# Ledger of designs, part 15: VH-VL binders against NAD kinase (nadK)

Target 1, 268 residues: NAD kinase (nadK), of Syntrophomonas wolfei subsp. wolfei (q0aze0)
Amino acid sequence: MKIILVNNRFKENTEKKAQEIAGQLSALNVEVIIDNGLDEPYAGTVDFIMVLGGDGTMLRAARRYGQRAIPVLGVNMGTVGFLSNIEINELAEYLPLILREEYSLEARMMLEVAVFQQQSLLTRVFCLNELLLRSNSPRMLSFALEISGQKLEPYRGDGLIVSTTTGSTAYSLSAGGPIADPQLDAFIVTPVASHIINKRPLVVSPEREISLHLLEEREAIIGIDGQIKMDFGAENRVLIKRAPHPLLMVNLKAKPFFTSIDRSLQRQ

## First folded at step 1 (VH-VL)

Design i49 (framework fv_inotuzumab)
Fold by ESMFold2-Fast, scan of step 1:
Structure i49 (fold): chain C 268 residues (1-268), chain A 121 residues (1-121), chain B 112 residues (1-112)
Amino acid sequence: as target 1 above (268 residues)
Amino acid sequence: EVQLVQSGAEVKKPGASVKVSCKASGYTFTSYGIHWVRQAPGQGLEWIGGISAYSGKTTYRRKFQGRVTMTADTSTSTVYMELSSLRSEDTAVYYCAREWLQSPDYYFDYWGQGTLVTVSS
Amino acid sequence: DVQVTQSPSSLSASVGDRVTITCRSSQSLVYSSGNTYLSWYLHKPGKAPQLLIYKVSNRFSGVPDRFSGSGSGTDFTLTISSLQPEDFATYYCLQGTHYPLTFGQGTKVEIK
């Protein structure tokens, strides 16, 4: 068995814990690869991915490995979050179940984002939460949105979010989008500070393709999961569709989404 | 574990078409692209093009545009490359090779065994 | 198209020798992310090519540590620290930054 341990490159505590866990797994004849985010993703075949950290570390793991249909377990290191399943002090208890493959999997949809420069594909990325198009200057954007080839009236404002249901509690929520059950598959399209009075968030089929491009020269960026930032100009076009595979999240114990989000909203 | 298995050798006349298959196993087919690379006798490796196993999107090297077609069948985890209007200079071993779709880096981690295509006058 | 030139075109070596192969690109291979995309492959007659090194200096799974890659921008090197019998082959570099993808012309490593 080969396991990838994904940890936060900026936290010494998570790196030391990853090395400790790698030693324990090696003693059980498990081959371990440590991914601290500094290099390209491990290119070989892997049986399991263990993410040590908060939601940000899980988002990175999902972008790097989520399309390989490999079980991914979030192990919480103390920060409040939604994407971990067990606490670090519970790992020893659950490790035998992991090694025997005695767990269930929860599928979470992902986005496939393709950015073009004119007619050429510039980059392809996958993400778990959202793509954000936003102005990188004080001026508002004018941009075109197409859904499955249907051209909507131009948008004018600070930007647009295209989110998965998992991402409904991230940037989409702060922009006025709905809270969605992560078990549902849907795109949530949320305007950011639209100057058009009747622009509302849209909830659309995950089988639809969403296309965005600027209608005039402006400084804009595309943000992916709040972690990747790319310049976006009038010569660029982005195509968003459902990723081929959902992230397969390991479920070793019940984690109640609705009571967790309810408590989070009460504190804010 | 990961395997790419190609169809057998072909002998064609100039002007004919050839269709080579590449059957994938041991991984999630739609998480990767498949590219085609050939080697003519006494020559080096030449990239022809590639296809996303998920979206079916293709990219071809310009010199093959209009003569090459790549398709993917997700139900059988098989990619096909069809090359038409064959010339003697198309005689080569054709390889399929796997590309990881999440990386902007194009590199090929696993390769098929190769298919010899001979175009005789 | 980005041109990739390898040197030498061929070399003769003995088991245990240190071998270096150079790859030069006509344009920078630095991607917009700041990463540099160049990979190295080993190819033997009658066999499929095999990945050795990706992203300039990262060894692929199962590749012996005698293989190492280095370089930046337009100039790259593959080094075999102590040549083994199974290493007599043709080596190719591939630039993965720009479409169309382009290989070097190959370097044949032959028995002395």
Scores: ipSAE 0.000, ipTM 0.399, lowest interface PAE 19.0, mean pLDDT 86

Design i5 (framework fv_inotuzumab)
Fold by ESMFold2-Fast, scan of step 1:
Structure i5 (fold): chain C 268 residues (1-268), chain A 121 residues (1-121), chain B 112 residues (1-112)
Amino acid sequence: as target 1 above (268 residues)
Amino acid sequence: EVQLVQSGAEVKKPGASVKVSCKASGYTFTSYYIHWVRQAPGQGLEWIGGINPSGGSTTYRRKFQGRVTMTADTSTSTVYMELSSLRSEDTAVYYCARDEGYSSSWYFDYWGQGTLVTVSS
Amino acid sequence: DVQVTQSPSSLSASVGDRVTITCRSSQSLVYSEGNTYLSWYLHKPGKAPQLLIYKVSNRDSGVPDRFSGSGSGTDFTLTISSLQPEDFATYYCMQGTHWPYTFGQGTKVEIK
């Protein structure tokens, strides 16, 4: 068995813990590849991906490996999050189940984001939570939103979020978007600080294509899962669609989504 | 206009705690991280930690872990940094600064004016 | 922690001079998505630090075009093509790729 162990070694305690776990897995005759974010993604075939850390580390793993149809397990390192399934102190208990492949998989949709300058593709990335378009200056953006060829009335405000259902509890929630069952496939389109108070979040079929471009020359950026940042100007457009493959998340124990989000919303 | 406005100068005795505020305006408060950076007399800039105002999650430099606490009040768009067990070496100007991206490693585009904290007997 | 070292620690210059400041990191600042988070700041006593350059070479809005940044991996440079009176200050580079964020020790640009 070959496992990729994904960690952020520059966060407190994660490097030491990653080395301990790699040693434990090697003792069980598992080949371990460590991905700490500094090198290129591992190009070879693997059987399983174990992510040590918070939601941010899982988002990086999803971007790097999510399109390969490999089981991915989130192991929480002590931060509050929605993308981990077990806690680090439970890992030893669950290792036999992992090695015997005794777990279920939950499919989570991902976004495919393509950024163009005129007709030229500048970049294509995948993400698990969301694309954020926002102003990079004190000036309001004026921008066009098109959904499967349908042109909406212009938007004016600080920006827009296009989110997966998994991302519904991330930045979209903070901007006033709905909480969505992550087992549903849908795009959630949430305005950011819109000057038009009646611009509401939209819930749209994942088969739709979403296009964005600026109507006025402004300093703007596109953010992907809060980790990738790209400059966005009036010569740019972005096309968002459902990624070809979902992220396959490992379920070893019941993690009740609705009670977890309810508790989070009660906290100040 | 984006502004970060900090609370006024503080004079504290060794062993006390200080709480410095940073009030944000001119942007969506929950869309940006706020970090704290200090400069002691004759020294360079030193990063202390940061907070995501959207969820309240924090990251602190190991040196300050256990002594620093950062909090955010979304109703007033204000971030607080509390530093406890003060020593004379904590005498510094403390700055809040906005991180261009949220939940990620970026850079600081807007800074508060600074708060001088003096620790003396 | 990733160490960030600036050179020189101080320099004396006259108005109109070309000034070059270097910044070296102990390890690569390329993040997993391909961006390099190295920024430059201008700081004067009694004032807040001011962003000049972000992601190695991008000039912040309103920053004069005499300021430019270059470099890759571990070696970075800030250049001021023709020093102006308001440019006498301390300059800091900062890496944001690795936690914790670390600053260089600063380069003081003084009147000759």
Scores: ipSAE 0.000, ipTM 0.403, lowest interface PAE 17.7, mean pLDDT 85

Design i50 (framework fv_inotuzumab)
Fold by ESMFold2-Fast, scan of step 1:
Order: C-alpha cells, then sequence, then structure tokens
Structure i50 (fold): chain C 268 residues (1-268), chain A 123 residues (1-123), chain B 112 residues (1-112)
C-alpha cells in the first residue's frame, strides 16, 4: 500500500506530525510519500491520500491529486473547516479501517479550467471550490459570459465566480450566491459587484460549458480556489467545464453539513 | 485608488486591550489579505499576523498567539486587530498592509499600507 | 524562524552615489512555485513604508529605474544607481516564503 501524506510546510508542527505518522505507517509496511508543497506532485501510483491540515491544504491536495480517482481523507490539525472528516487525535482509532479499506466515499465535483491565448491553450487546471474572474485594478470589467453556446447580455462589474457546490460556502457565498448541498452537482455562477442591478446568481447543469472573455482591455486575473492567480486580458478566453473525475472524499464518520453551516453563519 | 485608512492614536494602561481598525477602499475587499506590522520606537519592522478577507483565515506570529485577534467585516470593508494584556513594550506604530497576491495565497509582499496608528502603553 | 540579516546597518552617502544594501536569509527563499518571495521597502519617519521591489528583482509600479534588485537563494541585493535627495530613508527587506514572515533589521541611508 502506498499513501501520500499532504501537509502544510508553513503550519507549526505539521512536519513533525507527518514524520511521526509516516513512521507508524512504514512500521506496518505501508510505503509513504510526504508532499509538503515544496516539490511537484508525486507522479507514481498511490492507493490513498491523507491530508494533514485545514481546508487550504485539502484544496491543494484536490488540485494536485483529485483527478486520479484515489481516496482522499482530510485529517484536521486544529484549524476548523468543512473539508476534514476526522481529527488528528482520532487517527489511531480509524487507522485500522483505513488499512482494511472499510470506509465510504463521497464524490465532490471539480472544475476543469482551460485558459487560451487566441487559439492556443496556455494552461489547464482543476479546482474544488471556484474560478474567480476579477479586475486587478479599481477599474470595472466589461465581459462576455456564454453558457453552452448561449450568449448572455454583457456583464459589467468587478467580476464573476464560477463555483462548484462544494465552493458554495466559500467566495460565492460572500458575493451573494446560494448555499448548495455539496452532494448535488451544479455550477453556481455568481456576479461580483455587478453594475447591472438584476444580474442574479445562476445555478446550472454541471454538463454545461461556460466561457468568459473580456470585451475591453483591462487588467484582470483568474483566481483558482483562492490559491492560484493568473493574468487575464482581452486576448484571453477561459473555458470552464466539469472535470473528468470528482474528488473522492473518505467518510469515516458522519459530518452534518447543514448544522455545521447554520452554526457558522450565526457566528459569522 | 487603493487606500487603507486606520483609526486614530490610542493611549492605554498596562493590562488593557486595544482594537485598531483598517478600512479598505479602491479595490475588491474580499480579494486580498491584510497583514499587521508594528514598529516600536527605535526598532525595526515586526510582522504580527495576517487575515484573508476572502476566507477569514488568520495566521499569527507565535509570540502574539493568545493576545491578538484579527477580524474582517465585509459589510464595511474593514479589518480589525485587537491586542490584549498590553505591556509597555507594545508601544509602537501599528500598520495594516495589503498582501500583493490575492485571496488565500500569501506572498508576504505588502503593496499598499495604512498610514499607521500609534498605540502608547503607559502607566 | 528564518533569520534575515541586512548589511550594512547604516551608511552615509551623497546625492549621485551608488548605494548597495545586502540581505541574507538563514534558509533558501525559493518557494515550490519557483517564485522567491523577497521584497524591499523604503520607510521614512512619519510615513508608511512603501514597496520598491518584489520577487527579488521586479520594480513595483511607479518606482524609479534607479532602484534594482538581484540575488538568489539566500543572498539578495538592493542597488540604487544614483542616489536622489528623496532616497535618504531606512530600507527593509522582507522574506515572505517561510512563516513567520520576517523583516531584516533595516539599513539607514543618511546624508554625508
Amino acid sequence: as target 1 above (268 residues)
Amino acid sequence: EVQLVQSGAEVKKPGASVKVSCKASGYTFTSYGIHWVRQAPGQGLEWIGGISAYSGKTTYRRKFQGRVTMTADTSTSTVYMELSSLRSEDTAVYYCARDYESYDYVSGTFDYWGQGTLVTVSS
Amino acid sequence: DVQVTQSPSSLSASVGDRVTITCRSSQSLVYSSGNTYLSWYLHKPGKAPQLLIYKVSNRFSGVPDRFSGSGSGTDFTLTISSLQPEDFATYYCLQGTHYPLTFGQGTKVEIK
């Protein structure tokens, strides 16, 4: 069995804990690869991915490994969040279940984002939460949105978010988007500070293809999961569609999404 | 124009708490993180911590953990830093500054700064 | 913590002089993305610090051509090719690669 341990190199004590867990797993004849974010993603085949950290670490793991259809377990290291399933102090209890493959999997849709310069593909990335198009200056953007070949009236404002249902509680929420059950597959398209008063968030089929391009030369960026930034100009086009594979999240214990989000919203 | 405007000077007694505000304008508030940096008289710059206006996640320098709290109010585009259990060595000018990289990506590069808030701790 | 050491701590110079300030980190500042998060700031009494150079060698918007940055790994340099009156200030480097973020101790550039 080969397991990748993903951790955050900037979080105090996570490297020590990762080494400790790696030692325990190696003693059980499990091969361990540690991914602390310093190197390129491990290119070989693996059986399981264990993420030690908060939601940010899970987002990185999802971008790096989510398309491989490998079970991914979020282990909380003290940071509260929505993407972890168990706490670090529970790992010893659940480790036998992990090694016997006695767990359920929850599929979470991902986005495939392709950015073009003219006719040429510049980059293709995957993400779990959202793509954000926004101005990189105080100037308002004017941009075109096309959904499965259907051209909408131009948008004017600070930008647009195209989110998964998992991302509905991230930036889309702060921009006025709906809270969505992460068990549903859908794109949520949320305008950011639209100049046009009646531009509403859209909930569309995950089989749709969404394209965006600027109608005027502006300094804009494409943001991915709040972690990757790419320049975006009038010569660029972005195409967004459902990624080929969902992230397969390991479920070892029930985590009540609706009570968790309700409590979070009352607290801020 | 990008602008960060901080609250006015404060004078506090040892053991008190102080809450400094940093109001952002001229950009999309939730797209950038805000960090806090201080400078004590005759000393250099010291990083205290930062907050993502996008996710609300905070990161604090260890020596301030337990005494500092950073919060963001998206309705007013304002970040707050509250420092408790004040000591004379906390006397400093406190600056808020915007991270150059957007969202939750921390570049540790500060492109725009507030004007500074002098906090004096004396008996 | 990553230690960041600036040298010199202070220097005296005249308008038109070439000024060089060095920043050394105790660990490599190269991030997994290939970026090196080393930035330089100018600070004057009574004013907020201002960004001059980011990611080692990139001039921030509006910063005069006389300012340049260079270096790699653990050793970095800020150069002012021809010092102007407004350049008499304290300069700081900042490493953004490792938590906690750490500033150098500062270099005061004073008039001769």
Scores: ipSAE 0.000, ipTM 0.456, lowest interface PAE 13.7, mean pLDDT 86

Design i51 (framework fv_inotuzumab)
Fold by ESMFold2-Fast, scan of step 1:
Structure i51 (fold): chain C 268 residues (1-268), chain A 124 residues (1-124), chain B 112 residues (1-112)
Amino acid sequence: as target 1 above (268 residues)
Amino acid sequence: EVQLVQSGAEVKKPGASVKVSCKASGYTFTSYGIHWVRQAPGQGLEWIGGISAYSGKTTYRRKFQGRVTMTADTSTSTVYMELSSLRSEDTAVYYCARAPTDYYESSGYHFDLWGQGTLVTVSS
Amino acid sequence: DVQVTQSPSSLSASVGDRVTITCRSSQSLVYSSGNTYLSWYLHKPGKAPQLLIYKVSNRFSGVPDRFSGSGSGTDFTLTISSLQPEDFATYYCLQGTHYPLTFGQGTKVEIK
């Protein structure tokens, strides 16, 4: 068996723990590849991906490996989050189940984001939570939103979020979007501080294609999962589609989504 | 632990340069900006500038332009501020501070995590 | 540059007192979208500053309920409803809307 351990090198406890776990797995004849995020993604085939860290580390792992149809397990290192399944102190208990492949998989849709400069493809990236379009200056944006070729009235405000259902509890929630069952496939389109009072979040089919472009010369940024920033100007256009493959998340432990979110909201 | 740890105190002669480090841990380094703020003896807080840990893009206050350089090393999660052509007026405690880049917000800043400070003394 | 002026520059107070510190900017801190980037910090000698309030009125995590922020446009207020011994410090406001970012000159809260 070959396993990738994804960790955040810059979180001291996580890197040390990755080294310890790699040693334990090697003793069980498991080949281990450590991905600390600094090198290019491992290009070889692997059987399993174990992510050691919080939601941020899981988002990076999903971006790097989510399209490969490989089981991905989130192991929480002490921060509150929605993308981990077990805690680090539970790993020893669940390791035999991992090695025997005795777990269920939950498919989570991902976004495919294609950014064009003029008529040419500039970049293509995948993400698990969302794309954010926002202003990079004190001036608000004026921008066009098209859904499967249907042109909506122009948006004016600070920006827009296009989210997966998994991302419904991330930035979309903070901007007033709905909480969505992550088992559903849908895009959630949430305006950020719109000047048009009646601009509402939209929940649309994952078969739809969403495009965005600026209507005025403004400095803007496209953000991916809160981790990647790309400059976005009036010469740019972004096209958002359902990614070809979902992220396959490992379920070893019942983590009921609705009671977890309800408990989190009650604390606030 | 989520923290910013700065390098130790420095004593410099006028005209010299100083390079202060700020090492981040416990969070995704590239998701936040790091800004530098100083406090001279008997004075208030003064913003110097900031750097994006993602892009390396810098913004400096005009009075420091040309003699301040901020750099980010992603492999060590460390931001550096180098200040050249030091004057006695540069004697201060220098702080690095994390600026959240709340993606759902437009431009705007506050500082939610601070380094412990580095005393830089410039005297002849 | 946007100038930020605090008043008073210093005050003397007793434990249990209600303390009010004001911050005035030379230009509106309202971003074009309606958001206002004004934050408050507590600073003690030998320690790093710590965030109390961000975006005018949002209390940072772990900050006691006695601290509150209010205001709009160019006029802002930090209120400490019942001063505690650990609150004797210098307080700074920061405008984060306009480059360069500017701090107020500070308000020193001293024990009577």
Scores: ipSAE 0.000, ipTM 0.385, lowest interface PAE 17.2, mean pLDDT 85

Design i52 (framework fv_inotuzumab)
Fold by ESMFold2-Fast, scan of step 1:
Structure i52 (fold): chain C 268 residues (1-268), chain A 125 residues (1-125), chain B 112 residues (1-112)
Amino acid sequence: as target 1 above (268 residues)
Amino acid sequence: EVQLVQSGAEVKKPGASVKVSCKASGYTFTSYGIHWVRQAPGQGLEWIGGISAYSGKTTYRRKFQGRVTMTADTSTSTVYMELSSLRSEDTAVYYCARDVGYTYGSEHYYYMDVWGQGTLVTVSS
Amino acid sequence: DVQVTQSPSSLSASVGDRVTITCRSSQSLVYSSGNTYLSWYLHKPGKAPQLLIYKVSNRFSGVPDRFSGSGSGTDFTLTISSLQPEDFATYYCLQGTHYPLTFGQGTKVEIK
């Protein structure tokens, strides 16, 4: 058995904890690859991915490995979040179940994002939460949204979010989008500070293709899961599709989504 | 050991179809894509297209669109490439190759690390 | 389509020689992330192609350290520091940044 341990190099105790866990796994005859984000993703075959950290670390792991159809377990290290399944102090308890493959998998859709400059593909990335188009200056954007070739009326505002259902509780929520059951597959299209009152969030079939481009020269960026930023100008177009593979999230214990979000909203 | 094993040589007449298989072993089949590349006599390598072993989604080079079909059978870990309306110009060695980057998701990694042994397809009258 | 041109198309060399092969693309192969998807392959008649270098400069597992890759943007090189008998082959570069994927036309390295 080969496991990737994904950790956050910028958290002061995570490197030491990752090495400690790697030693424990090696003692159980498990080969361990540590991914601290410094290098390219591990290119070899692996059986399981264990993510040590909060939601941000899970988002990075999903972008790096989510399309490989490998079970991914989120192990929380004291950070409140929605993407981890067990706490670090519970790992020893659940480790025998992991090694015996006694768990269920929950599929979470991902976005495939392709950014073009005129006719040339600049980059293709995958993400678990969302793509954000936003102004990089105090000025509003004017941009076009197309859904499966259908051109909508132009948008004016600070930007737009195209989110998965998993991302419904991230930036989309902050921008006024709906809370979605993460077991549903759908795109959620949420305007950011729109100056057009009737621009509502849209819930769109995951089989549809979404494209965005600017109608005026503005300073804008494309953001991916809040972690990747790309300049976006009027020569650029972004194409968003359902990714070929969902992220396969490991369920070792019940984590009640609706109870968790309800509790979170009461604190706000 | 990661291996791709292809079906044997084929001889076809112009206008016929050929179906080449590529059987994968030694890795998780659905975690990688498979590309098809050919080399005609005296020519260089030419990319034909690729397929996701998980979703079955395909991408074909435009000149082969309408003549090529790629399919994946997860139960046998086998990818197939069928090329129809064969012409003498289709005489070539056809290779399947594993696309390490196709399924990674966070970065665009299109390069081919493990290759099949090749299948000679001869189109003659 | 992005055109990929190799030079030279062929060269003659002796065992122990330093060999340099160049690959030039018609468009930049750099993504906004800074990564460049240019790979190199060795091909011998009757055998499958073999990956040597991926992402410009990373040697594939099992590839001898005499092989190295370098370059950026549109200009790339494969260097063999001390040619060995098994290195007489045709070499191909592949760009993976833009669809469709395109190979260079190949560089044949033959015995002098």
Scores: ipSAE 0.000, ipTM 0.381, lowest interface PAE 19.8, mean pLDDT 85

Design i53 (framework fv_inotuzumab)
Fold by ESMFold2-Fast, scan of step 1:
Formats: C-alpha cells, structure tokens, sequence
Structure i53 (fold): chain C 268 residues (1-268), chain A 127 residues (1-127), chain B 112 residues (1-112)
C-alpha cells in the first residue's frame, strides 16, 4: 500500500506531525510519500491520499490529485471545516479501517478551468470550490457570460463566481449564492456586486460549458479556490466544464452537512 | 499573434456598392470591436464606424449613415463593411482596426483607440 | 463633433533631433471613467497605421522608449527624444472619448 501525506509546510509543527505519521505507517508496511507543496505532485501510482490540515490543504490536494480517482481523506489538525472527515487525535482509531479499505466514498464534482491567451491555451487547472472573476482596481468590470453557446446580456459589476455545489458554502455564500446539497452536481453562478439590479444567482446543469471574457480592458484577476491568482484581461477567455473525474472523498465518520451549515449560520 | 487580413483591391463605377472583408485571428473575436477607417488620396484618416463582434450592434459616422452597413460573422471571425451609392470621393484605402470597447447600457459598444490594423483595401471609384 | 487640431502640419528634422508634435481638442477628453482617451499613430505610405501611445501616455507593446506622450484635458504632446531614420512618417492623434471618433489632420515629419 502506498499513501501520499499532504501537509501544509507553513503551519507550525505540521511537518513534524507528518513525519511522525509517516513513521507509524511505515511500521505497518505502508510506503509513504510526503507532499508539503514545494515539489511537483507525485507522479507515481498510489492507493490513498491522506490530507493533514484544514479545508485549504484539502483544496490543494484536490487540485493536485483529485482527477486520479484515488480515495482522499481529510484529517483535521484542530480547526473546524467542511472538507475534513476525522480529527488528528482520531486517526489511530480509524487507521485499521483505512488499511482494510473499510470506508465509503462520496463523489464531489470538480471544475475544469481552461484559460486562453487569445486563441492559445495558457493554462488548464482543476478545482473543488470555485472560479472567481473579479476586478483588481476600483473600476467596475463589463463582461460576457456564455452558457452552452447561449449569450446572456452583459454583466456589469465587481465580478462573478462559478462554483461547484461543494463550493456553495465558500465564496459563493459570501456573495449571496444559495447553499447547495453537495450530493448534487450543478454549477452555481453568483454575481459579485452587480450594478444590474436583477442579476440573480443561476443554478446550471453540470453538463453545460461556461465561457467568460471581458468586454473592455480592465485590471481583473481569476481566482481558483481562493489560492491561485491569475491576471485576466480582454485578450483572455476562460472555459469552465465539469472535470472528467470527481474527487473521491473518504467517509469514515458521519458528518451531517445540513446541521453543520445550520449551526455555522447562527449568530451569537 | 493578432492579425486582421482584408480582402483585395476593388474597382467600381459610380453608383455601385462595394463589400470589403476583414478576417480576424489570434484572439477571442467577440472580446473586441472592429472599426473601419479610410484615407482618401492626399487626405488624413477618417473614422467611418464600428461594430461590436459580441452583439452585432453598429455605430456609424453620420455622413455615412444610410450608405454603410457593417456585419460580423462569428463562425468565420470576419467583419464586412458594405458601402453603397459609391461616388468618386469614396476612392480611398479602407482599413479595419481592432478596438478595445466598452458596452454602454444600451449595448452599443464604444471604442476608445485602435491597437491592431488590417493591411488596407484600395477601393477605386471611376467611370 | 469634437475637432482635433495638430501642430505643426509638417516639420523637417535630422536624425538625432528631438521632435515635438501637439494635439488640441475642442472639448475635454476626460471620459466618465476618469480615463482620457487620446492616442497617437505612425503612418507610412503603403502601410497600415501603427499605434504608438494610448490613453495619453501609455506606450504600446514593442514601441521604442524614445516615444512618449503627455498632456491633459484638451492639450496633448507626442515627443520623440532622438529621431531615428525609421521615424520619418506622418503622425496622427485620435480622440476616442466622444463619438464620432475624430483624428487630427496629421503631422508630416520629413528629413532635413
């Protein structure tokens, strides 16, 4: 059995904890690869991915490995989040189940994001939560949204979010988007500070292709999962599709989505 | 690489119509407007009008209104300018040029300057 | 229509000379966005015009740093700090703030 341990190199003592866990796994005859974000993703075949950290570390793991159809387990290091399944102090209890492959998998859709410079592909990236188009200056953006070849009336405002259902509780929520059941596959299209009064969030089939481009030259950026930033100008176009493979999230412990989100929305 | 390639020279009689094409490549066609500018012999540059490749909406200089028609074909990334009721004073080199544009509330599109230009098409109007 | 006037209509210069061309508009060129849309173009016989400067002072990609633009409101200047052989051409300013778009009449830079 070969396992990748994904950790956050910038968190205090996280590297030491990853080494401790790697030692424990090696003692059980498990081959361990540590990915702390410095190097290219491990290119070899692996059986399981264990993510040590919060939601941010899980988002990075999903971008690096989510398309390989490998089980991914989120292990929380002490912060509450939506993407982890167990706490670090519970790992010893659940490790025998992991090694015997006694767990269920939840499939979570991902976005495939292709950014073009004129007609040349600049980059292709996968993400779990969302793509954000936003202005990088005080100036409002004017931009075009196209859904499966259907051109919508132009958007004017600070930007737009194209989110998965998993991402419905991230930036899309802050921008006024709906809370979506992560068991559903859909794109959620949420305007950011639109100057057109009736621009509403859209819930769109995951089989649709979404295209965005600026209608005038502005300083804008494309953000991926709140972690990757790319400059975006009128010479750029982005194409968004459902990724070929969902992220396969390991479920060892029941984590009710609706009661969790309900508690987080309570004030005081 | 951004390129605008225009159709070849035309010779027309007074009263005829001419249709000039401008084929765009190297960028997202619908992200920019295409405008037409002419230069008559011994004269300066004169803006004729433009079209939003996104909406197809056109804006023409008043002196050409009723004689000029601009159209865009998104499937071929080509803009056409047709000028009718040709006069001898329409003899000129006609350029297409790409414009950064801003959509107004009415979706008319407004261009502020021209970054890339076609090679020009000479149109001669003579009897 | 907003009128755009260039001066001089023509000038004679030698390689290495500093050349200044002015452009005056009949109305302010400040757009509602706060941007000022005045651009400069180089035109040679038999060739397409080429963008040199946009939004008063921004040099277009690939344009040599000897070209600079300045000005505000209604008065604008294109400066060539040290004229090169390839710079003998006609120069046009364009106001892009008001429709219809209007060009200046042109300034021909000729070899002395």
Amino acid sequence: as target 1 above (268 residues)
Amino acid sequence: EVQLVQSGAEVKKPGASVKVSCKASGYTFTSYGIHWVRQAPGQGLEWIGGISAYSGKTTYRRKFQGRVTMTADTSTSTVYMELSSLRSEDTAVYYCARGEYSLTYDSSGKTYYFDYWGQGTLVTVSS
Amino acid sequence: DVQVTQSPSSLSASVGDRVTITCRSSQSLVYSSGNTYLSWYLHKPGKAPQLLIYKVSNRFSGVPDRFSGSGSGTDFTLTISSLQPEDFATYYCLQGTHYPLTFGQGTKVEIK
Scores: ipSAE 0.000, ipTM 0.380, lowest interface PAE 20.3, mean pLDDT 85

Design i6 (framework fv_inotuzumab)
Fold by ESMFold2-Fast, scan of step 1:
Structure i6 (fold): chain C 268 residues (1-268), chain A 122 residues (1-122), chain B 112 residues (1-112)
Amino acid sequence: as target 1 above (268 residues)
Amino acid sequence: EVQLVQSGAEVKKPGASVKVSCKASGYTFTSYYIHWVRQAPGQGLEWIGGINPSGGSTTYRRKFQGRVTMTADTSTSTVYMELSSLRSEDTAVYYCARGTDYYGSGSYLDYWGQGTLVTVSS
Amino acid sequence: DVQVTQSPSSLSASVGDRVTITCRSSQSLVYSEGNTYLSWYLHKPGKAPQLLIYKVSNRDSGVPDRFSGSGSGTDFTLTISSLQPEDFATYYCMQGTHWPYTFGQGTKVEIK
């Protein structure tokens, strides 16, 4: 068995635990590849991905490996989040199940984001939570939204979020979007501080294509999962589709999504 | 331990190009932007631009557009800044710095390289 | 571009003095999520700039308690409660809310 161990080197205690876990896995005849973000993603065949860290580390792992249809397990290292399944102190208990492939997989949709300058593709990225179009100045954006070729009335405001159902509890929630069951596949389109009254969040089929472009020259950015930031101008267009493959998340123990989010909202 | 280590001093003639490197270690290279800031003799700090090592997207200050190019090599965790058509007023210490940029926040510069002196004279 | 202006451009002080440096931005530095991206840096000749304060009032790791930041919107202050010999330097504020990022012109703190 070959496992990629994804960690965040920025956090000192995470690095120490990663080395300890790599040693334990090697003792069990598991080949370990450590991905601390310094190198290109591992290109070879891999059986399993173990992510040591918080939601941010999982989002990076999803971007790097999510399209390969490899099981990904989130192991929490301290800060509670929505994308981990087990705690670090539970890992030893669950290792036999991992090695015997005695777990279920939960498929989580991902976005495919393509940014164009006129007819030229500038970049293509994948993400687990959302794309954010946001003003990079105090001035409101004026922008066009098209859903499968259907042109909506222009938007005016600070921006727009196009989210997966997994991302419904991330930035989309803060902007007034609905909480969505992550078992569902759908785009959630949430305006950010819209100046136009009655611009509501939309829940649309994951089979639809969403495109965005600016109607006036403004300083704007495209944000991906809170980790990638790109300049966006009136010469640019972004196209958003459902990614070809979902992220396959490992489920070793019941994680009560609805009670967890309910408790989180009561404490804010 | 986060470190940014820059290449050594350069002396160039007007009209030439210079390429300065910034090697990162001690953190996930693709999780943070790298920005370039310079200080000319007797002047303050001036932001030049930044690069996202994940995907290579760049943002440059308008006055450097067309003369500056930033690139990232993820295999060596190194960012490069190339400045072309050098003038005497480009004489400065050039710094790379790690930015806390992501779409849900602005940025501040938490770790800095040691600086690279670029002298432009004939 | 968002203009950032520091005051004063220079000052003379003695060890033990309370030093106050002001930074004013031409536009609000509040980002949409509610955070304000104003940071302060210490710069000495021959050395790299060093982060002191981020998001208006948060001290960076290892920065002495004598350094504090305050302010809101467009008006910000860096205070050194009791100046030490190693504090004679040039101080810069930076706004990281609006692209392009801009620095103040600097405040040189010199020994009296």
Scores: ipSAE 0.000, ipTM 0.391, lowest interface PAE 16.3, mean pLDDT 85

